VH-VL binders against q9nrl2r1430to1533. Designs and how they scored, part 27

Target 1, 104 residues: q9nrl2r1430to1533
Amino acid sequence: GGVHELSAFEQLVVELVRHDDSWPFLKLVSKIQVPDYYDIIKKPIALNIIREKVNKCEYKLASEFIDDIELMFSNCFEYNPRNTSEAKAGTRLQAFFHIQAQKL

## First folded at step 18 (VH-VL)

Design bb8
Fold by ESMFold2, fold request of step 20:
Structure bb8 (fold): chain C 104 residues (1-104), chain A 121 residues (1-121), chain B 110 residues (1-110)
Amino acid sequence: as target 1 above (104 residues)
Amino acid sequence: QVQLVESGGGVVQPGRSLRLSCAASGFTFSSYAMHWVRQAPGKGLEWVAVISYSGKDKYSVDSVKGRFTISRDNSKNTLFLQMNSLRAEDTAVYYCARKPSYSRATYFDPWGQGTTVTVSS
Amino acid sequence: QSVLTQPPSVSAAPGQKVTISCSGSSSNIGNEFVSWYQQLPGTAPKLLIYENNKRPSGIPDRFSGSKSGTSTTLGITGLQTGDEADYYCATWDDSLDAYVFGGGTKLTVL
């Protein structure tokens, strides 16, 4: 909702982007690089899009923001086998997110 | 043993057509996006095209758009490249290559042995 | 005129170490995983390094990869005459929306 909540969402997104394991999540997957991605993942989302939604005040509740972040991780685990560098990064970043989200 | 074997290369005149094939074995072909990469004589490697595992989505480098069509037959474990309106600049060894299906994978393994296309008058 | 710039050639004696550089930009090497390929004369490319510094099984540890900023380096120690080949770096380029390769580096073992 208010200015302080938008600042908290932005601060959390900045911390996620800064994390070493953010690399699979910074931008949407290219359909030319991975042409099968959008046949499997129907609700694509990435940190740059989440940050834009924060900037445009599109999140009315903290739960909506958290749901988009969790969707981002869910997409990663749905598309990538658990032993991949992408899924391992997702596991570590998600754990970091859960700790930081307590501050919302 | 994972293998890719290209065929269908040859010498053709400019403006003519040629169809390349790549036979895959030793892995589940229908689980992978497949690629064509070419190498002009004495030159480096150039990515040409990709096709999704289902065959639904296809993309190619600008220099061949509208002339080359990548396709696949998953029931026969075969990748194809239909090459129309061939030009001298298309002269190259053509390789098929497999890429992992991970969301950020950027490497090719394995490659086929290549098939040579020569476009000359 | 490759998007990724490699020296056209390097040379060294058997037993020595060499490095092969590959320079790109933030639209490719800076934000994407890099791979390296060996192409022996008259043969297809073979994967040596993936995800910047990982080796597939069967590639000896005298081949190594590293990445710093917008540059990547292939290291080869204990050079053998059988290492004489062309070497290519490769990655994804986000601005071109395409896979890109370096121009190749010819390694001569003298």
Scores: ipSAE 0.683, ipTM 0.889, lowest interface PAE 1.3, mean pLDDT 92
Fold by OpenDDE, fold request of step 20:
Structure bb8 (fold): chain C 104 residues (1-104), chain A 121 residues (1-121), chain B 110 residues (1-110)
Amino acid sequence: as target 1 above (104 residues)
Amino acid sequence: QVQLVESGGGVVQPGRSLRLSCAASGFTFSSYAMHWVRQAPGKGLEWVAVISYSGKDKYSVDSVKGRFTISRDNSKNTLFLQMNSLRAEDTAVYYCARKPSYSRATYFDPWGQGTTVTVSS
Amino acid sequence: QSVLTQPPSVSAAPGQKVTISCSGSSSNIGNEFVSWYQQLPGTAPKLLIYENNKRPSGIPDRFSGSKSGTSTTLGITGLQTGDEADYYCATWDDSLDAYVFGGGTKLTVL
């Protein structure tokens, strides 16, 4: 992608991280904290990983970046029941992301 | 009613072994990661070990690594803690506890009544 | 010695309000949900507060939890003699990669 796109990805990641509902997504789940997590979630991802990929220019298309973000949310909803704080936060953050992603 | 009942505690000399059990009822035991937490006499709580729902993944605090092994038998709704090479500092009430299956959960509920382990010469 | 720091004791008369503090760091309370446990004399810990400020079923609303920064506080209003117990805060520590507890606070009802 171009410099403009990379900057847009960086900015969006910053906005996601700063969002109040980003707490479930800032880093990967600890295997010790939740030893069941990786038996269920086969493609784990978090905002810190996505940020690193952005910084390394690993996203050549906006769709690739969006796919990783959506995967992050998908993982959350797959593991966490709808009534959990994690899922609720994910729902709100995803809505925010969808709005911001329209600018990409 | 969700319930955990520990057993197997006792008085042993240093270097000996004990095997604790925790019988679970009132919930789908095989769906939950289970923990052991201990409390030395007159002291606070200390996390000891965790085991995944399937029993495949196990972790423990450094002070018991190589000596304690957490395991489970889901067919019997039972959690175990094999304690080898026991030391005086292992003296404590040992609680089994259930952890909710949420990605950022940090609490235990419920707890068993505990079983007392005393290591003394 | 505990990762989370609590006052060793607090006391108040029946009907009064008490607060129990629990201080940690960015690697635990700052980034993770906090829970509180009540341990009556000679009994097992009982979950009192989870996810910083939520009460399990059966816990009266005179028990409350709050979190700010790297600290959390348990509030107890309308103190009763039956509230005399040890109280522990707990959370996950990202740096230690372990569950951690406070040292406990003994609440005495005068």
Scores: ipSAE 0.874, ipTM 0.951, lowest interface PAE 0.5, mean pLDDT 96
Fold by ESMFold2, fold request of step 20:
Structure bb8 (fold): chain C 104 residues (1-104), chain A 121 residues (1-121), chain B 110 residues (1-110)
Amino acid sequence: as target 1 above (104 residues)
Amino acid sequence: QVQLVESGGGVVQPGRSLRLSCAASGFTFSSYAMHWVRQAPGKGLEWVAVISYSGKDKYSVDSVKGRFTISRDNSKNTLFLQMNSLRAEDTAVYYCARKPSYSRATYFDPWGQGTTVTVSS
Amino acid sequence: QSVLTQPPSVSAAPGQKVTISCSGSSSNIGNEFVSWYQQLPGTAPKLLIYENNKRPSGIPDRFSGSKSGTSTTLGITGLQTGDEADYYCATWDDSLDAYVFGGGTKLTVL
C-alpha cells in the first residue's frame, strides 16, 4: 500500500518494540547461543528484520506484514514450551498485536 | 536426580592429548545442547564449547579452535571433549553443563563436579 | 580478562545484608538475561539466580537479583557462614558471540 499504510506498519512495529514483552523478538536468535534453533525454525524472523522490511517498502500488502508478525509468534510457540518466559511473553505480545492490528 | 559426572582429567605434558567424558542421567540428554566450561587455578569461569542436541552443530571459543573437539553419543548419554595439542594455559578444572533449550536461555543448570586437567612440563 | 566487572571481595557479619555488583555493556547485560552462580570452596558452580531475578527451586528468598541498564546486582540478606563462597555473574555477549562470566566476588562472613 499507500503512505498511510506504511506509516501504520511503522507505528505498529514501534509499539511492538516498546512493549515490555518484546525482548524475545527484538533480534534473531544466535546459532551459537542456541545451536538447535535453526534446525527447528525454518523461517526465522524478528522485529528488527520486519522494521527493516517496512523501511525498504518490501511489504506490498498489509497481509504480508501481518503474516511476518504472526510467523514471529508462531516460531516462538513452536520452539519454546508454553511454560517458558519466552512463550508467555509471546502470548501477551501477540494479544497486544491483535488489538493494535485492528487499526490497519 | 539430574546428574552430570565428568571423567578423564589428569596430568600431561604440553603437546599431549586428553579426552574428557561427561555422563548424564535423570533427564532426556538428547533434548539438550551441552557445554564445557573451564576454570583455571585461582581464576574465573570461561566458556569453552557447545554442541547441539543432535551433535550436528559445534562451536568453541577462539583460544581452543582447531585443538579441542566437542562431541556426544546420545545412545550412551555421554558428552566428550577431545583436547589435542594441550598447552600450559589449558590447565583448569573442566565442567560439563546443561543449558535449557529455550530461545533466549543464558544460564547453566546443572553443572558436573568437574575434572582437573594439568598441563605441566 | 573478564568482560563483566565484579568487585574482588565483599564482607559482612552474620545476619547482615550484602550486595555484589556486576557491570557490563549494551552487548551483554544491557540486552541479555543475567544469571548468578554460587561456588562454595572446592565445589562446582551452582545456579542461584536466572533471568535477572528468578530463583530456581531450593534457593531461599534471601537471595535476590536485579538489573538496571548495563549493571546487575546480587543481594543476600540474613547472611550465614555457609554463604562464604565465590559469586559469579554471567550472560551472553553479542559482540563476542560467547557466554561471558564476571571475574568473581569472594564473600567473607566475619
Scores: ipSAE 0.623, ipTM 0.865, lowest interface PAE 1.5, mean pLDDT 92
Fold by OpenDDE, fold request of step 20:
Structure bb8 (fold): chain C 104 residues (1-104), chain A 121 residues (1-121), chain B 110 residues (1-110)
Amino acid sequence: as target 1 above (104 residues)
Amino acid sequence: QVQLVESGGGVVQPGRSLRLSCAASGFTFSSYAMHWVRQAPGKGLEWVAVISYSGKDKYSVDSVKGRFTISRDNSKNTLFLQMNSLRAEDTAVYYCARKPSYSRATYFDPWGQGTTVTVSS
Amino acid sequence: QSVLTQPPSVSAAPGQKVTISCSGSSSNIGNEFVSWYQQLPGTAPKLLIYENNKRPSGIPDRFSGSKSGTSTTLGITGLQTGDEADYYCATWDDSLDAYVFGGGTKLTVL
């Protein structure tokens, strides 16, 4: 049910954050650090934002939660070339997510 | 080869203005955010300002806000730093530096040779 | 006064190994990539290490970088007279929302 799904979302976010390859995704990109980021990425999102949404019960469906996580990865791959550390980390973390998401 | 060449430094009195330039070559200038970093005599490095690849977004350290303006002309592969209301503490070598376009990059490469700005009465 | 803390100076004889430390906090080194720069006397900084431990092309493997927790270390083996320079660590600070540098370390080759 909804309560169990919420718990599952919480647990999955915790696992994502603790993953070694979560570093590109822990927080939103700074406008000063990367001043062109938000010219390219129109729907910015990060794990801390997703965690907040989970805590506020903003996800009514697992698909909504999954969509935000996928958006997070999509943003990473859109902005970063495939050979960057960010993209490589994203690739590994996304693979991990896909495995864990099967349990939702 | 990738190269940055600063110019425009000089000796000025407090309150005066100076405009620095940085000529870029050897890479697609318009694809990179560019930075100014300065180094006071005998001191360390201090980040000053950044401008996005398009020139639309600009940011600077608090100590120069309202006085310094970073800009660029991508058609000329040139970065600028307009420095107004100069103060003695602005005395430094000013370096132009390129930042890689990665979401979590924190380094600069390359750096120009620097141009010296001296503010003294 | 610098956000990142480095020893003011280190020294060693040619052929020896030296390490330069750089300490920060969770808002910078703890969460961000670290870079190191070499500044030879009278010259501009040159990128030496990026993303904690990667060397740009042309940088010999005598130079190495490592990061642990909120600190980073630059290692130089087979010290040469030409290595005499100032070395700076650098990263991004999330709290200050700015790029930050260490105070620099003067390396003297004896």
Scores: ipSAE 0.877, ipTM 0.952, lowest interface PAE 0.5, mean pLDDT 96
Fold by ESMFold2, fold request of step 20:
Structure bb8 (fold): chain C 104 residues (1-104), chain A 121 residues (1-121), chain B 110 residues (1-110)
Amino acid sequence: as target 1 above (104 residues)
Amino acid sequence: QVQLVESGGGVVQPGRSLRLSCAASGFTFSSYAMHWVRQAPGKGLEWVAVISYSGKDKYSVDSVKGRFTISRDNSKNTLFLQMNSLRAEDTAVYYCARKPSYSRATYFDPWGQGTTVTVSS
Amino acid sequence: QSVLTQPPSVSAAPGQKVTISCSGSSSNIGNEFVSWYQQLPGTAPKLLIYENNKRPSGIPDRFSGSKSGTSTTLGITGLQTGDEADYYCATWDDSLDAYVFGGGTKLTVL
């Protein structure tokens, strides 16, 4: 959890948000838009929530931060069939994340 | 062939009730969230309500909240709209519609043929 | 007054191309997939375009969709008499927490 790690987490989240394939992950799924979502996904998370956790210094280890990002992708693949635009975006963003995470 | 067929429309006085039905066939009805959309005469389309595939979660537009109740019977492949305290502004063709179950889906396919509700005194 | 703005009408001759615009905001078109519907006279709406630019099976490729910023456009080439209909754009609106439709555009094929 040092200052340089906190800066690295913030930079990584900024890069994920700026990526063209971030659109399914920017905010939590609306339960009115998708009324069945939260019956399937028990640990919902999105980039705006992760960014707030970074700002509040809630990640003590890099592994905790990486776990939340990976949970975000895991939720996407659990709910959305692989042929959907959401799952394809998730696959591409996850690949981008793995490249950027090597810099931590 | 995937099909939705509405029924139960009619002419009623303000303050009365109607119950609309939508019979589904050609797909696994219990795997889809279902919707009602209405269209006032000469006007555009307005989303009215949604129900989850289990029937547990229900939401509606503010203008009908407390008056309309969406429900379903998965054993009969039937969607319902209970319409209480009807107002002249509720006069419309009512369509049932199916939405895919993706996390960001925003489209309806298919639609039923519609059933007409006229509220007049 | 619709949250999504469409021209009330457009017209073109058979064989020509027409575009129908739909304007919204960052709470809807800017961040959400759009869909388009055709409503022939006296009939129910039919899905033409989903996810901004995709066509369901059975919709000919002379129907197209595009999105730029907070606006979306339905394109129809090779106009036929059977294309005379009302056309609606639709999407999700985060601020309203609701599905929203444009006011509709009546296409006349002269």
Scores: ipSAE 0.619, ipTM 0.869, lowest interface PAE 1.4, mean pLDDT 92

Design bb8
Fold by OpenDDE, look of step 18:
Formats: sequence, C-alpha cells, structure tokens
Structure bb8 (fold): chain C 104 residues (1-104), chain A 121 residues (1-121), chain B 110 residues (1-110)
Amino acid sequence: as target 1 above (104 residues)
Amino acid sequence: QVQLVESGGGVVQPGRSLRLSCAASGFTFSSYAMHWVRQAPGKGLEWVAVISYSGKDKYSVDSVKGRFTISRDNSKNTLFLQMNSLRAEDTAVYYCARKPSYSRATYFDPWGQGTTVTVSS
Amino acid sequence: QSVLTQPPSVSAAPGQKVTISCSGSSSNIGNEFVSWYQQLPGTAPKLLIYENNKRPSGIPDRFSGSKSGTSTTLGITGLQTGDEADYYCATWDDSLDAYVFGGGTKLTVL
C-alpha cells in the first residue's frame, strides 16, 4: 500500500544519498558555479528535492518517484559529456538505482 | 594553443573608471564561461566575477557589486570588465580565466598573464 | 582570513619532498573538487592539479594531489630550484556561493 511505498521511497533515497557517486546529485547546481546550466536544463531536480517530495507524500505512484529520479540522471547526461566525472558517477549511480528500484 | 591576453590596466585615482579586456584565442570562446580573478600586491587570489557562455548570466563578488560589470563579445572573442567607482582596495593584478563547462567543475585553465590596476590618490 | 587555510611558507633542499596542506570545511573541500595552482615569481597562476588528484598535460608526476575529509594536500617530490613559487589551493564554497582560494604558500628551495 501507500504507507509501504512511502517507506520504500524514503529508504531508496537514503541509499542513493549515501552512495559514493551521489555527489553530483545531492543538491541543485549553483547558478553562479555553472551560469549556463539553467539555460540548458529546463526541469532541474536533485536528491534533496526528491527527498522533500517523499517526506511531503507528493508521490502517489511509484512511477512518479521513478520518473523524478530518471529526470535527475537525464539532466546530468544532457549537460555533462560522457567522459566527465559527473557523467561517470551518474552512470554508476543510475545502475545502482535500477537494481534497487526492482524492489519497489 | 589556448591563450588569454589581458589589457587595459593602469593607474587611476579613486572614483575613476577603467575597462579591462581579455582577448581569447585557440579555442571556441563562445562555448565557455569566463571569469575574472584578482590579486592585490603581495596578497592571495580573489574571485571577482563570472559570465556565462552567451553573456546572458552574470555574477560577481559582493565587494564589487554595483561597481564592476562583466561582459563579453563572442564575435570578437573578447571578455571585458568595466570597473567604476574604483577604490584603493581594488588595486590588483586582474586575471581572466577559462572555466570548463561541467556541472561540478571548480578549476580554471588557462589564465591570462594579468593586467595591473593601481588605484591611488 | 582566507576561507581555505594554508601554511604561509614551507622550505626544503633540492631533491627532497615537500607537502603543502590546505584545510577547509564541509561546505567547500568536503563536498567539492579541489584544484592547485603554481605561481612563479612575477607570473600568472598555472593549474597543477584538478579534481583533487588529476594532472593536466605537461605537469610532471612529481606533483601530486590528495584529498581527505575537509583537507587537501599538494605533494612535490624531487624538489627543484625552479619549483620555488607560491602555491594556492582552490575550490567552490556552497555556503558562500563563490569560488574560494587558500591564502597561498611560499615554497623556498634552500
């Protein structure tokens, strides 16, 4: 049910945050650090935002939660070339997520 | 080869204005965010300002806000720093520097040779 | 008063190894990539290390970088007279929302 799903989302976010490859995704990109980021990425999202949405019970379906996580990775791959540390970290973290998401 | 060359430095009195330029070559200038970093005599490095690749987004350190304006002309591969209401504490060598376009990049490469700005009465 | 703290000076004889420390906090070094720069007397800074421990092309392997917690260290082996310079650490600070530098370390080759 919804309560069990909520707990699952919370646990998965915790696991993602604790992962060694979570560093590109913990919070939104700074406009000053990367001034052109938001000209390219139209739907910015990060793990702290997703965690907040989980805490507020904004995800009614597992698919909605998964969509936000996938968006987060999609943004990373859209902005960062494949050979960057950010993209490589994203690739590994996404693989981890896909394994864990099977439990949802 | 990638190169940045600053110019426009000089000696001015407090309250006056100065415009610095940075000529870029050897890379696609319009694809990179550019920065100004300064160094007071005998002191360390201080970040001053950044401008996005398109010039649309600009930011600067608080100590120069309202006085300094960063801009660029991509058609001429040139970065600018308009400095108004100059103060003695603005005395420094001013460097332009290139920033890689990654979401968590934190380094500058290359740097220009710098241009000296001296503000004194 | 720099956000990142470096020793003001270090010294060693030619051929020896030196280390330069740079200490910060969780809002900068703890969460961000660190870079190191060499500034020879009368010249502009030059990138030595980026992303904590990577060397740009042209930088010899005598120069190394490491990061642990909220601190980073620049290592220089086989010290040469030409290494006499100022060295700066740098990174991004999430709290200040700005790029930050260490105070710089003057390396003297004895």
Scores: ipSAE 0.841, ipTM 0.938, lowest interface PAE 0.5, mean pLDDT 96

